# Designs tried in a protein design chat: VH-VL binders against Rho GTPase-activating protein gacHH (gacHH). Part 1

No score or structure here was measured in a lab: all are predicted.

Target 1, 179 residues: Rho GTPase-activating protein gacHH (gacHH), of Dictyostelium discoideum (Social amoeba) (q86l99r1233to1411)
Amino acid sequence: SNKESLPFRRDVIEKVINHLRENSLDTEGIFRLSGNMESVRGIVKSFAHGEPNLSFEVHNISNALKHYLRSLDPPLIPYEFFLMLLDARKNEDAETIRNIFWKIPSDNRVVLTLLVDLMVKISENSNVNKMNSKNLSIVFGPTILKPRTPTLDRMALMTETQLQCGIIQTFIEDFHYIF
Positions, changes and structure headers below are counted from each chain's first letter, unless a header gives other numbers; antibody chains are not in Kabat numbers.
F, E and O are the ipSAE of ESMFold2-Fast, ESMFold2 and OpenDDE, as the mean of both directions, binder to target and target to binder. V2 is 0.75 times the mean of E and O plus 0.25 times the DockQ between their complexes.
[cut] stands for letters that were removed.
Atom coordinates printed by the task and the answers are left out, and those that the model quotes come from them; centres of patches stay.

## First folded at step 4 (VH-VL)

Design m01 (from n08 with light chain I94W; framework fv_unasnemab)
Fold by ESMFold2-Fast, scan of step 4:
Structure m01 (fold): chain C 179 residues (1-179), chain A 124 residues (1-124), chain B 107 residues (1-107)
Amino acid sequence: as target 1 above (179 residues)
Amino acid sequence: EVQLVESGGGLVQPGRSLRLSCTASGFTFGDYSMDWVRQAPGKGLEWVAEIRSKAYGGTTYYAESVKGRFTISRDDSKSIVYLQMNSLRTEDTALYYCTRAGLEDSYYYGMDVWGKGTTVTVSS
Amino acid sequence: DIQMTQSPSSVSASVGDRVTITCRASQSVSSYLNWYQQKPGKAPKLLIYAASSLQSGVPSRFSGSGSGTDFTLTISSLQPEDFASYFCQQSYSWPFTFGGGTKVEME
């Protein structure tokens, strides 16, 4: 409860995603492999102040984006959509997932669209970068979609995690339909 | 039924400004990214600018050759996309096409609808 | 910027010939590669999107293949109406870029 939540900066996130789109698509393990933690912390500080420092190696920039997105409260996909998205995924209902997406607030929806577009491009280059839609869903599922009150029950947590990942995989694989 | 109609071209002197308009009909204009593509006489195609839909924040992108001089904008209530061209140069002389890019802003699909173009001639 | 190199710049062919045009990207564009046909005095027409998907209303003699950096447009049996210029275009990254074009001329 006392942990620092970084402000939602659409302009910063867009600049970082654009940089990664131009520089990371051929990078093996992008978003999965760790960067240098001191560099990541420095980059995240620049995000908080509105001026992203993009002069670092690409793994450091990608991990800084991941850390920044994970620190958002409320998360990129607002809390009120969590249970309804999980329910729609459980029922394999892509139409309902699409309808929910279009109810997300405009700034969040734009950022989510840019992020998923980047994930689509990365996944299409998975022969080189080794990051397919399933790999990316594991990275971003719990990062951008989470409950207001985390469950302490391990079986329920595992079920929720599978559905969270499933939602992001659906976003990537059905991008042309949903977005 | 789906149409794009460009207007606003003409003969202008270097350093002057001109605004192109493109009126769309027959589709849900606000759901699409809109692009301008130009073609100099006897030359190939050059992408100029794009404006994304409101859902994507109405973000704009430009070719390096026009960045800082051209501004793309849209009026979804009138189904019009504009290209404001400032500080015109002789190398901006071309037929300017308005195009519908992507399907619902996905970019997986190509530019499937083109207007007939409007001619811009920049000379002294 | 992603540079699109198209070859050949022109090709002479006869009706019934198989024509192939190639397009090479300076970096991977995945499958975000489109092919257009342009006839003299007319606007371009989309033929192929997503590297290999045939646009509605386009004859089946046109096909596209490739992914990443190397792409090919094939016309299996050239018809009189196919004498035109052809352009590839990447929609993977801004700025979008076109190939230099290939003019298919009557032999």
Scores: ipSAE 0.000, ipTM 0.466, lowest interface PAE 16.6, mean pLDDT 86

Design m02 (from n08 with heavy chain K54D, light chain I94Y; framework fv_unasnemab)
Fold by ESMFold2-Fast, scan of step 4:
Structure m02 (fold): chain C 179 residues (1-179), chain A 124 residues (1-124), chain B 107 residues (1-107)
Amino acid sequence: as target 1 above (179 residues)
Amino acid sequence: EVQLVESGGGLVQPGRSLRLSCTASGFTFGDYSMDWVRQAPGKGLEWVAEIRSDAYGGTTYYAESVKGRFTISRDDSKSIVYLQMNSLRTEDTALYYCTRAGLEDSYYYGMDVWGKGTTVTVSS
Amino acid sequence: DIQMTQSPSSVSASVGDRVTITCRASQSVSSYLNWYQQKPGKAPKLLIYAASSLQSGVPSRFSGSGSGTDFTLTISSLQPEDFASYFCQQSYSYPFTFGGGTKVEME
């Protein structure tokens, strides 16, 4: 029942994202295809100790980053921004989404900027890697943007998930406007 | 390598019980919803049950044909999902597949990892 | 529950043919529709997810289209390894439901 949150390590996340930006853009199914569970676990443990182990195959590193981001509490985009971002997306209000982005705490905002920049570069190479903005939004929507209390009703969850993914897709597609 | 291995199938008489197990390896098991899908000999696919990850409440869902008889459960420390099958009927005769399903993979990406299946035969 | 009607139940085709399989939902499933391929004696393999997204490692001759209630799987130029059964599946609402399947057979 009791879970210990992993510490938010901006320096570690930056190093991992930079590694993926240099090594993963041509990798088919990056972030979608699973890595080796034992390797992923070891890499995530190294993140917690402040010295990321990047000597592993790229799918293991990408899944370790995904797992690490998913384990953050509060999430990369703090809980207080969840409902206002969903509302702005529902209204197709990119200006409000941009305004909310710039209210995110600076460490979180810098990490989010690096992560979305990586997603932009991956999506631009989707002919090779098969990961377009929609694919990446499905991976990262529920990973970095989530409510304090999970939505257990299936229909409400589907609506929320569509909006969560829509926000990440907006971040990717309107990157130069928002970031 | 991502892998699912089912076990526990066999021949049983109507009205009895079986427990199927599915051992996962190569991915972070606790982050995914897990499903059971069955296929009767020479027939199509039938979804049986799902158990969601702990992060999404560990909620369970069942096909109408198995409600009240089957129970899906998981042990994340062992990377195993179970299907407890009670009050078995001849209509439950099928190859039972364990599948990986999750918000990032199953609800949008479908069931992207399947085991080879374990056979359950319910006959007198 | 949502009923998935798949058509045709079987199709005879030759290598190089364009094959089209249709799936209809009894109510809207938005884009939460998946396509699977199953070869005799093997587990199903995911081909298409989210109605139109090609699964990693799946050849580009496979494509999916549609939204709401009407969906199509297309094989643009049938290859020998494509003779198999194909199933659609909705993941919009519990219980998840599969179409009855389409067997693609050699003429």
Scores: ipSAE 0.006, ipTM 0.577, lowest interface PAE 10.2, mean pLDDT 87

Design m03 (from n08 with heavy chain R52Y; framework fv_unasnemab)
Fold by ESMFold2-Fast, scan of step 4:
Structure m03 (fold): chain C 179 residues (1-179), chain A 124 residues (1-124), chain B 107 residues (1-107)
Amino acid sequence: as target 1 above (179 residues)
Amino acid sequence: EVQLVESGGGLVQPGRSLRLSCTASGFTFGDYSMDWVRQAPGKGLEWVAEIYSKAYGGTTYYAESVKGRFTISRDDSKSIVYLQMNSLRTEDTALYYCTRAGLEDSYYYGMDVWGKGTTVTVSS
Amino acid sequence: DIQMTQSPSSVSASVGDRVTITCRASQSVSSYLNWYQQKPGKAPKLLIYAASSLQSGVPSRFSGSGSGTDFTLTISSLQPEDFASYFCQQSYSIPFTFGGGTKVEME
């Protein structure tokens, strides 16, 4: 966790996601390939000021969003939902996952909906961008859904990571059922 | 015993091609993402490419220095991962390691199994 | 690409010493940081994954700490078999990148 985490700004995140929806669907490796570090830092700084600088190349903007979401404390999906979502995924219980989603605070839920909708659209274009639902789940699973205290046990970490990715994959693949 | 064995390295002139192979044994090969990592003589480690398991789409990723020239592929029935290297350059001279990543990729687990490597020398 | 900077480049140490190696990322890699050991003429061996998780079979004298941009590998009581090179590696973003390495050599 970041001791100097950036504030949660729904308005900033919405603007960035909307920009990526319009400009990134054909970009190979979107969110997975790195951007230019100096550019990414500059973009993230603009998020803190409430006016995102979107004049940069798309990999820089996507990496800035990923970094910003990762820096949130609490994370986009609040800590209190972590274990219950992992348990529902372990039991392959999509109805419970849906019920938990609708208990998430409204600002977080709206941002999550926009983010997952973007992931759906990226995955639909995976023949061009090479980012299917499983690839996106690897990027966003630990980014938006994480425990307050990370586990140090290898087998437990592997199990948690698979379930975290599984939740995001479920969000993408069952979007119209859950959202 | 879990192990990886690389082969196919050698001396080759610039502009030529080589195909490296890595044979896996002692684990369920198809479940794992596989990587190639290289080390130039006296230098550090450089990640080259990764291929996901088929369960995660078989997606491939490359370092920018090799993109368009190198192709990673796998044959799960034979437990082999390949690196096809085209348009070789002097800068590609290195010991090439095959590594086992995690079930998804190196993102979470690091590279926990490495072969002994196969040497590629690109020289005129 | 994310640059990984290791310090020191080399350290001279004696058996029984506490050795500390640091790794700094040019941007946050959260906890997606791995440490490897490489002995002359040998392949690298994974020591630590996820910044602080000890790989199975690795002696407990090895430990990792840190998150975000600053990471540390510690060997609490150096043994003869620990004289080797050590590399950090970020797995947060592709391309995966390694630090330049730290050589731990006998005093």
Scores: ipSAE 0.012, ipTM 0.581, lowest interface PAE 8.8, mean pLDDT 86

Design m06 (from n08 with heavy chain L103F; framework fv_unasnemab)
Fold by ESMFold2-Fast, scan of step 4:
Structure m06 (fold): chain C 179 residues (1-179), chain A 124 residues (1-124), chain B 107 residues (1-107)
Amino acid sequence: as target 1 above (179 residues)
Amino acid sequence: EVQLVESGGGLVQPGRSLRLSCTASGFTFGDYSMDWVRQAPGKGLEWVAEIRSKAYGGTTYYAESVKGRFTISRDDSKSIVYLQMNSLRTEDTALYYCTRAGFEDSYYYGMDVWGKGTTVTVSS
Amino acid sequence: DIQMTQSPSSVSASVGDRVTITCRASQSVSSYLNWYQQKPGKAPKLLIYAASSLQSGVPSRFSGSGSGTDFTLTISSLQPEDFASYFCQQSYSIPFTFGGGTKVEME
């Protein structure tokens, strides 16, 4: 973790995800639409202290979770799994993706499972909330899965981004096979 | 001896509630996902619900036919999985089996342990 | 939901016969298909998992094959204790779904 990164708090993330599971499934544009930035920053700060402030409206809480996950270093899916997951997705190899998932450290894997389960439930209600598996993959792909050193090549970055989103979409669509 | 024992079945009128219990013994209950599967008289098998282990978030899943009416839960300290059945309908009439979902080396082994089942009859 | 179509619905057979039961998924379930045996008045018993892996304690006359959408359960030499109903089940995605069953009856 760098000095500006928030610590990884499994207990905090679980509480936030449980709150969103209970309160956000009917919310249009959940995770996509912005909250109030001052509120989001205050909520994220509460995560660092182990007591998430969940008294705000749902867009502020969802964006706080998104920013918190984005701030993690190493990311939720550790750097060592980045290239092997992208390679498996490129080969459309769901079995290898599943095998790699089960090699992820247990705390990270449990959090990833809770997060993807929430994404599955949101996508199942996409008629109301307008957030299908593709929409959620665009939000979370670059957030939880990223390389140690970003490429400076525009075409390579585009290819990597498509595969990052593809991994998250695979996690949502093949959830019960992989998790 | 690895064993699952269901209880709580009975005759109940439409619109009422019933809670099924399944007591596990002979294995580390908390490490396994637990499922409920039902079988209507003379019919085939229908998956009803699953609850994951606490290590995997204790997440719950339901067949569309029971979603919003049934709730699966577990008590790892007692090695019990429950099925709370609300707003019962005549089409919920079935023998209800408790099953253990086998996982090893990241592989789903199917439902490798089954109880004898408990009968639920929903009739006016 | 993934629909599982099982055939035949019933088959009459004699001891020593080779019995083949087929299961078809409406979409790919990879190799995540299980086979169960159910005797009258009893709970189902897992026979085959992962399309072709024999469950511990199950006789070698039972075998499974297939991947994707088409799967087969074979009993190479039917024994008296094998007269039962057989069900396939996909474990690829929720909701888990079962085939309609095949009853293997004495001829």
Scores: ipSAE 0.000, ipTM 0.479, lowest interface PAE 16.1, mean pLDDT 86

Design m08 (from n08 with light chain A50D S53E; framework fv_unasnemab)
Fold by ESMFold2-Fast, scan of step 4:
Structure m08 (fold): chain C 179 residues (1-179), chain A 124 residues (1-124), chain B 107 residues (1-107)
Amino acid sequence: as target 1 above (179 residues)
Amino acid sequence: EVQLVESGGGLVQPGRSLRLSCTASGFTFGDYSMDWVRQAPGKGLEWVAEIRSKAYGGTTYYAESVKGRFTISRDDSKSIVYLQMNSLRTEDTALYYCTRAGLEDSYYYGMDVWGKGTTVTVSS
Amino acid sequence: DIQMTQSPSSVSASVGDRVTITCRASQSVSSYLNWYQQKPGKAPKLLIYDASELQSGVPSRFSGSGSGTDFTLTISSLQPEDFASYFCQQSYSIPFTFGGGTKVEME
């Protein structure tokens, strides 16, 4: 909602992602397991002030990043790319997905690249952390890619969610082709 | 710690009403779909109702057995989900569980967090 | 409504045994199938989601397989703490429906 919308801070997101890259690759259930909610709220508040507090346990930091990304309006992948990405995924058209990626505004694209690179590294260590590309796509699909007007139809929502997750999974699995 | 705590159960006469509450803590409540699942004494599990997150319109869904009688609602500012039960019948007697459904509001996942439940007994 | 038929209703087993529980949907549910464990007096615990994905913190002796209409939960080497009831559940279509349950009891 409007009250939960935070400014897009590329510098803050980069610092948080770099911290997680250094500290989270061996953490079981990273991004999936919950942190302490009061700690998460405090960390997210520090993001708004441009001084991310990274002294907390890693699950708190990962959940804070997830919450922050979810609060962005417009989302990390701007609304205008939503339907075209879902359509490209529906057609299993990786070339079109790549072409759309390169149309995303530069600050959003850089952040998306850093985030997906982190997801690639996490998935490569899934034997330890138990978070493969499918698990990560489920976490980030609805978080960074969403419609301007949510569907109220149950079956349409299920199809849409499947495609949202599919896009993120494609980003992870075809990273070096797309990014 | 991620936790769901149900309250509001009790003994009621047929035809009466009861409101159940479920207080969530330890996660970003507003981002998740919330469900109610019940279990009659000595029986299996029965899904009752779901409310989607605000991002997906806050839409509500009900089992056919409770449609028109039960209403699910949520207060994201308080991290509470409610189940308003009207026109109660003896067959509504059950332990009622509050559940968090869908990680990141996705139907790929199961109900990964459950409360201990609150008992509703409908009898004369 | 999608009916979930679970079998067997009960199975007697010993520690170290391989236990297999099956779940059949009346129509395709794709991979939208979950498995839960319930111990007496306790709430259900998610074991497996999306047919084959192991929930965090669940021992690797638990595994799920199947897609469409036929699904299986396997416990490769039964431990004392595994004596419980097990339920499958489809999340493909509203209303979500559960199987009738399988009680795994000590022989």
Scores: ipSAE 0.000, ipTM 0.499, lowest interface PAE 13.3, mean pLDDT 87

Design m10 (from n08 with heavy chain E50W K54D; framework fv_unasnemab)
Fold by ESMFold2-Fast, scan of step 4:
Structure m10 (fold): chain C 179 residues (1-179), chain A 124 residues (1-124), chain B 107 residues (1-107)
Amino acid sequence: as target 1 above (179 residues)
Amino acid sequence: EVQLVESGGGLVQPGRSLRLSCTASGFTFGDYSMDWVRQAPGKGLEWVAWIRSDAYGGTTYYAESVKGRFTISRDDSKSIVYLQMNSLRTEDTALYYCTRAGLEDSYYYGMDVWGKGTTVTVSS
Amino acid sequence: DIQMTQSPSSVSASVGDRVTITCRASQSVSSYLNWYQQKPGKAPKLLIYAASSLQSGVPSRFSGSGSGTDFTLTISSLQPEDFASYFCQQSYSIPFTFGGGTKVEME
């Protein structure tokens, strides 16, 4: 397996998000366009050491954050909230989504708040960066919200994917109601 | 223009290795999952491997016939998907197609883009 | 694994004929069934996705129907360029599986 599970470090993630908030809002395809793989790998390793290397080009830093969040186990939104959030989204129940958000452990919730705030700011500048709330939800839905056991059923996977993306889109679009 | 171009095929002896490459152009490669599908001479289509986009964790899946011998991987910075084929057998002889799965952002449930294929012949 | 059975394995037809190809899944694949056309020496081309949705650029004489386990591809008025092999494929469950193919050849 080439996947590694990295420790959750709130302070590192906060520094990386702050850097992207300052440097990435005008960047076309932010989080969607690939960085240099060797640079990304090096940056992710610096996160594990507690000292994020932010001297790299912005696409490398954004992809490093994406890879780091994806590698977290448990994920940023803990496994126990997965089915509850999918069910609330299926029922178009924003109040229940909000209630579930406030049950997330505080360090995870703070990081999620910072990440979604960044996504809001990126989406507000989508005329320049080409990344609207739907685009960002496709990137982050499966990255931060995933089941404990992945389904091998493509139909179930497609349904889950639509709901996962829908939850992140709801977080972005209803940010001031939920967060 | 949306295009997939395979390369790396050839004649190889049983037990050896070969790496296939597929270069994508004309679309946002990193947003799509990619498949390898093969076709033995005069036979039908057989799905080989699937790799999901980075947003879906880059997870990989394999047909039982190649599991443990083949590895699918991708380099999104270069828009390339690879198929590393180890311990090749005569029954791996086929034309290998790279395909884009329409599963993620397109709402197509089929393989909507195919390359022309690269031929792998495994014989002594 | 879900087995896909196509019938017939070959059909002889003339230009202007209505051609129907059947695909049966060993278990329900809902509407996650796709149809491909393959001409000799060429890569397959997607014709129909989600059982009945016509892929952009594909002529309207092609249509798909069915759900669950039983599916059909219909060519309402066969044209010279339609002599080819046709394959169904389920995308419901891993591993993805193809039917054995149907060759539509000139009578």
Scores: ipSAE 0.000, ipTM 0.466, lowest interface PAE 16.1, mean pLDDT 86

Design v01 (from u05 with heavy chain T57Y; framework fv_umesolerbart)
Fold by ESMFold2-Fast, scan of step 4:
Structure v01 (fold): chain C 179 residues (1-179), chain A 117 residues (1-117), chain B 107 residues (1-107)
Amino acid sequence: as target 1 above (179 residues)
Amino acid sequence: EVQLVESGGDLVQPGGSLRLSCAASGFTFSSYWMNWVRQAPGKGLEWVSFISSDSSYIYYADSVKGRFTISRDNAKKSLYLQMTSLRAEDTAVYYCARGDWEYFDLWGQGTLVTVSS
Amino acid sequence: EIVMTQSPATLSVSPGERATLSCRASQSVGSNLAWYQQKPGQAPRRLIYGASTRATGIPARFSGSGSGTEFTLTISSLQSEDFAIYYCQQYYDWPPTFGGGTKVEIK
């Protein structure tokens, strides 16, 4: 695990997601385009201390959320759910994906719900912001869902990455069924 | 000026290897998803490979999986395509393309790869 | 994979007339469709994305329409620099796929 992994702060993530919901839905390349890295690091530090600094340009805030989520250990979707979600996606079993979702710890589940709701709203505005469900799945798949031990086999890694993205895409497209 | 410049195309024999490079300038390379798209002589466009801005997500066309490897060096503002086990059907102009894999807003001029005995 | 079919393969038009190019998807792609222009010996240039949104710097004579499986690119009052090959591309699902192209040539 990373020695500087950040604490999971539900309250902080909620504030940041709410800010992005109000300010980012029409922003082209939201979550894809990078912000200023020094600004992003400063914002992420504010998240860790419980007082998110939201006075920055929206790309800096969105990238800060992305990096914060990526730094969580365990990840937003705990390690124990990784293989079972990939297996359910491989079998195209939305009911099993839903059942697994409801086994996720309540704080993680609430945050995941808010994050996916934001992704749904962004994808609904994709004609303006250019971020459809597939684009968002590429950003968030590896960010919030990952194995405890990464595979060293390139082909297996490619398959896992596609399934990770597929799970996030399923969350977005079947939101009202799953969440 | 915003541009992409490819290099590395050459004549190679079947079964050979070749490495293509793409140099970016005029924009923040590390912020963009990058792609390779190819075009066989007189034929249409075929997407080859995708790499996300931080290299965390990589995807390949079925025709090149296991043979081609995409990579990037954000500090050098460069994109690469390592090609192995080349076949006659890999003969094409290879374009470096910026942006989402879905819509490409910036293209290089291409580099020609010819696979022939 | 999603198969994209363009028609006609070749369209002969005179400067000043209207050209209409068709693109069909083997399954619904919503509005996730782009159009590209390629002149001989040159790289493709993006014209339209989101089925109907013109890219920055693209002249108003280019317009896109359609959704689902049927799409069209229209070039009104065709100019000499518009003689090129045009490709449609879906970005609804992996892998992104291109049509076979429509060559717009001088009549």
Scores: ipSAE 0.006, ipTM 0.515, lowest interface PAE 12.2, mean pLDDT 87

Design v02 (from u05 with heavy chain T57I; framework fv_umesolerbart)
Fold by ESMFold2-Fast, scan of step 4:
Structure v02 (fold): chain C 179 residues (1-179), chain A 117 residues (1-117), chain B 107 residues (1-107)
Amino acid sequence: as target 1 above (179 residues)
Amino acid sequence: EVQLVESGGDLVQPGGSLRLSCAASGFTFSSYWMNWVRQAPGKGLEWVSFISSDSSIIYYADSVKGRFTISRDNAKKSLYLQMTSLRAEDTAVYYCARGDWEYFDLWGQGTLVTVSS
Amino acid sequence: EIVMTQSPATLSVSPGERATLSCRASQSVGSNLAWYQQKPGQAPRRLIYGASTRATGIPARFSGSGSGTEFTLTISSLQSEDFAIYYCQQYYDWPPTFGGGTKVEIK
């Protein structure tokens, strides 16, 4: 795909996450179910202008956040942390994952903390919203943690995807230890 | 009416190919993760493949990796499973299932694939 | 992958009796466990998810319990329509895996 990247706006992301924390915890399929694509695009455009339009239904806002995070280059978790996080997850080494987390640049780390806190709260309500830590890891793994050079080997890609999802699941489940 | 309808099951020789289809109706197909789950005659359930709503995430069971390809067409509200290099052990009823892997909340009636010489 | 083991393979019960089905995971799956019912010639139907939450429309006689590695599905007063094969499924870790099934048949 030829998709252009959008600027990293910590203030905008914080405002959007705070809105979702207040309005989405009991919403079935939050982040999984699609919003209206025209509305999503309009909301994402408002993020780039620094004033997020939060008057839309929650599925449109959640999809806009997902799309915005996916468009970031470098991604929310900078490229240099990709291989070391996958290696730590492969070894089931939560202490190393925690140590790596605290090396992430401050603005990225704060945004990641707010995002994972939102994911924790959503997963705690999974009985109602149907989004547990594994479901959220599938949504956000490839979105916020990705390699600088994607592999063309299908089996290697699948292994990497499992580890990417595993990292996000670890962030959610071990939140109080890592963050 | 919310439903999934599979088609394409047939008798195929070992090494052959088949394409299974699943037609969705009564819900917003483009919003849901989809799966293929199979069941060999007289045996239990085995998950085969997963595809996310936008096709960005795809997984396969180890038994079918490199031979099967899952795909979807959201405009046509259809899910597909392209099967190649079929083996006798692929003989099963193939179910199209909606939801995430957390739970499969909607299933089709299934389509039978028989791989035999 | 996580291996799911169900016991017994076959359970013979009379209508009105309590049926208790067991499911064991090879490692902890928390509460990430679902139960399905399958009648001959039909697709599976979801009964329980989250180890103990009944799906919409499922009668109150069906209940799930357990966490970690040991899980139970209980049918408190078996009806004639409950004779079927029951499968447990973990969704804690990838790939999702099913147990071998327990056939509940009329005595």
Scores: ipSAE 0.006, ipTM 0.515, lowest interface PAE 11.4, mean pLDDT 87

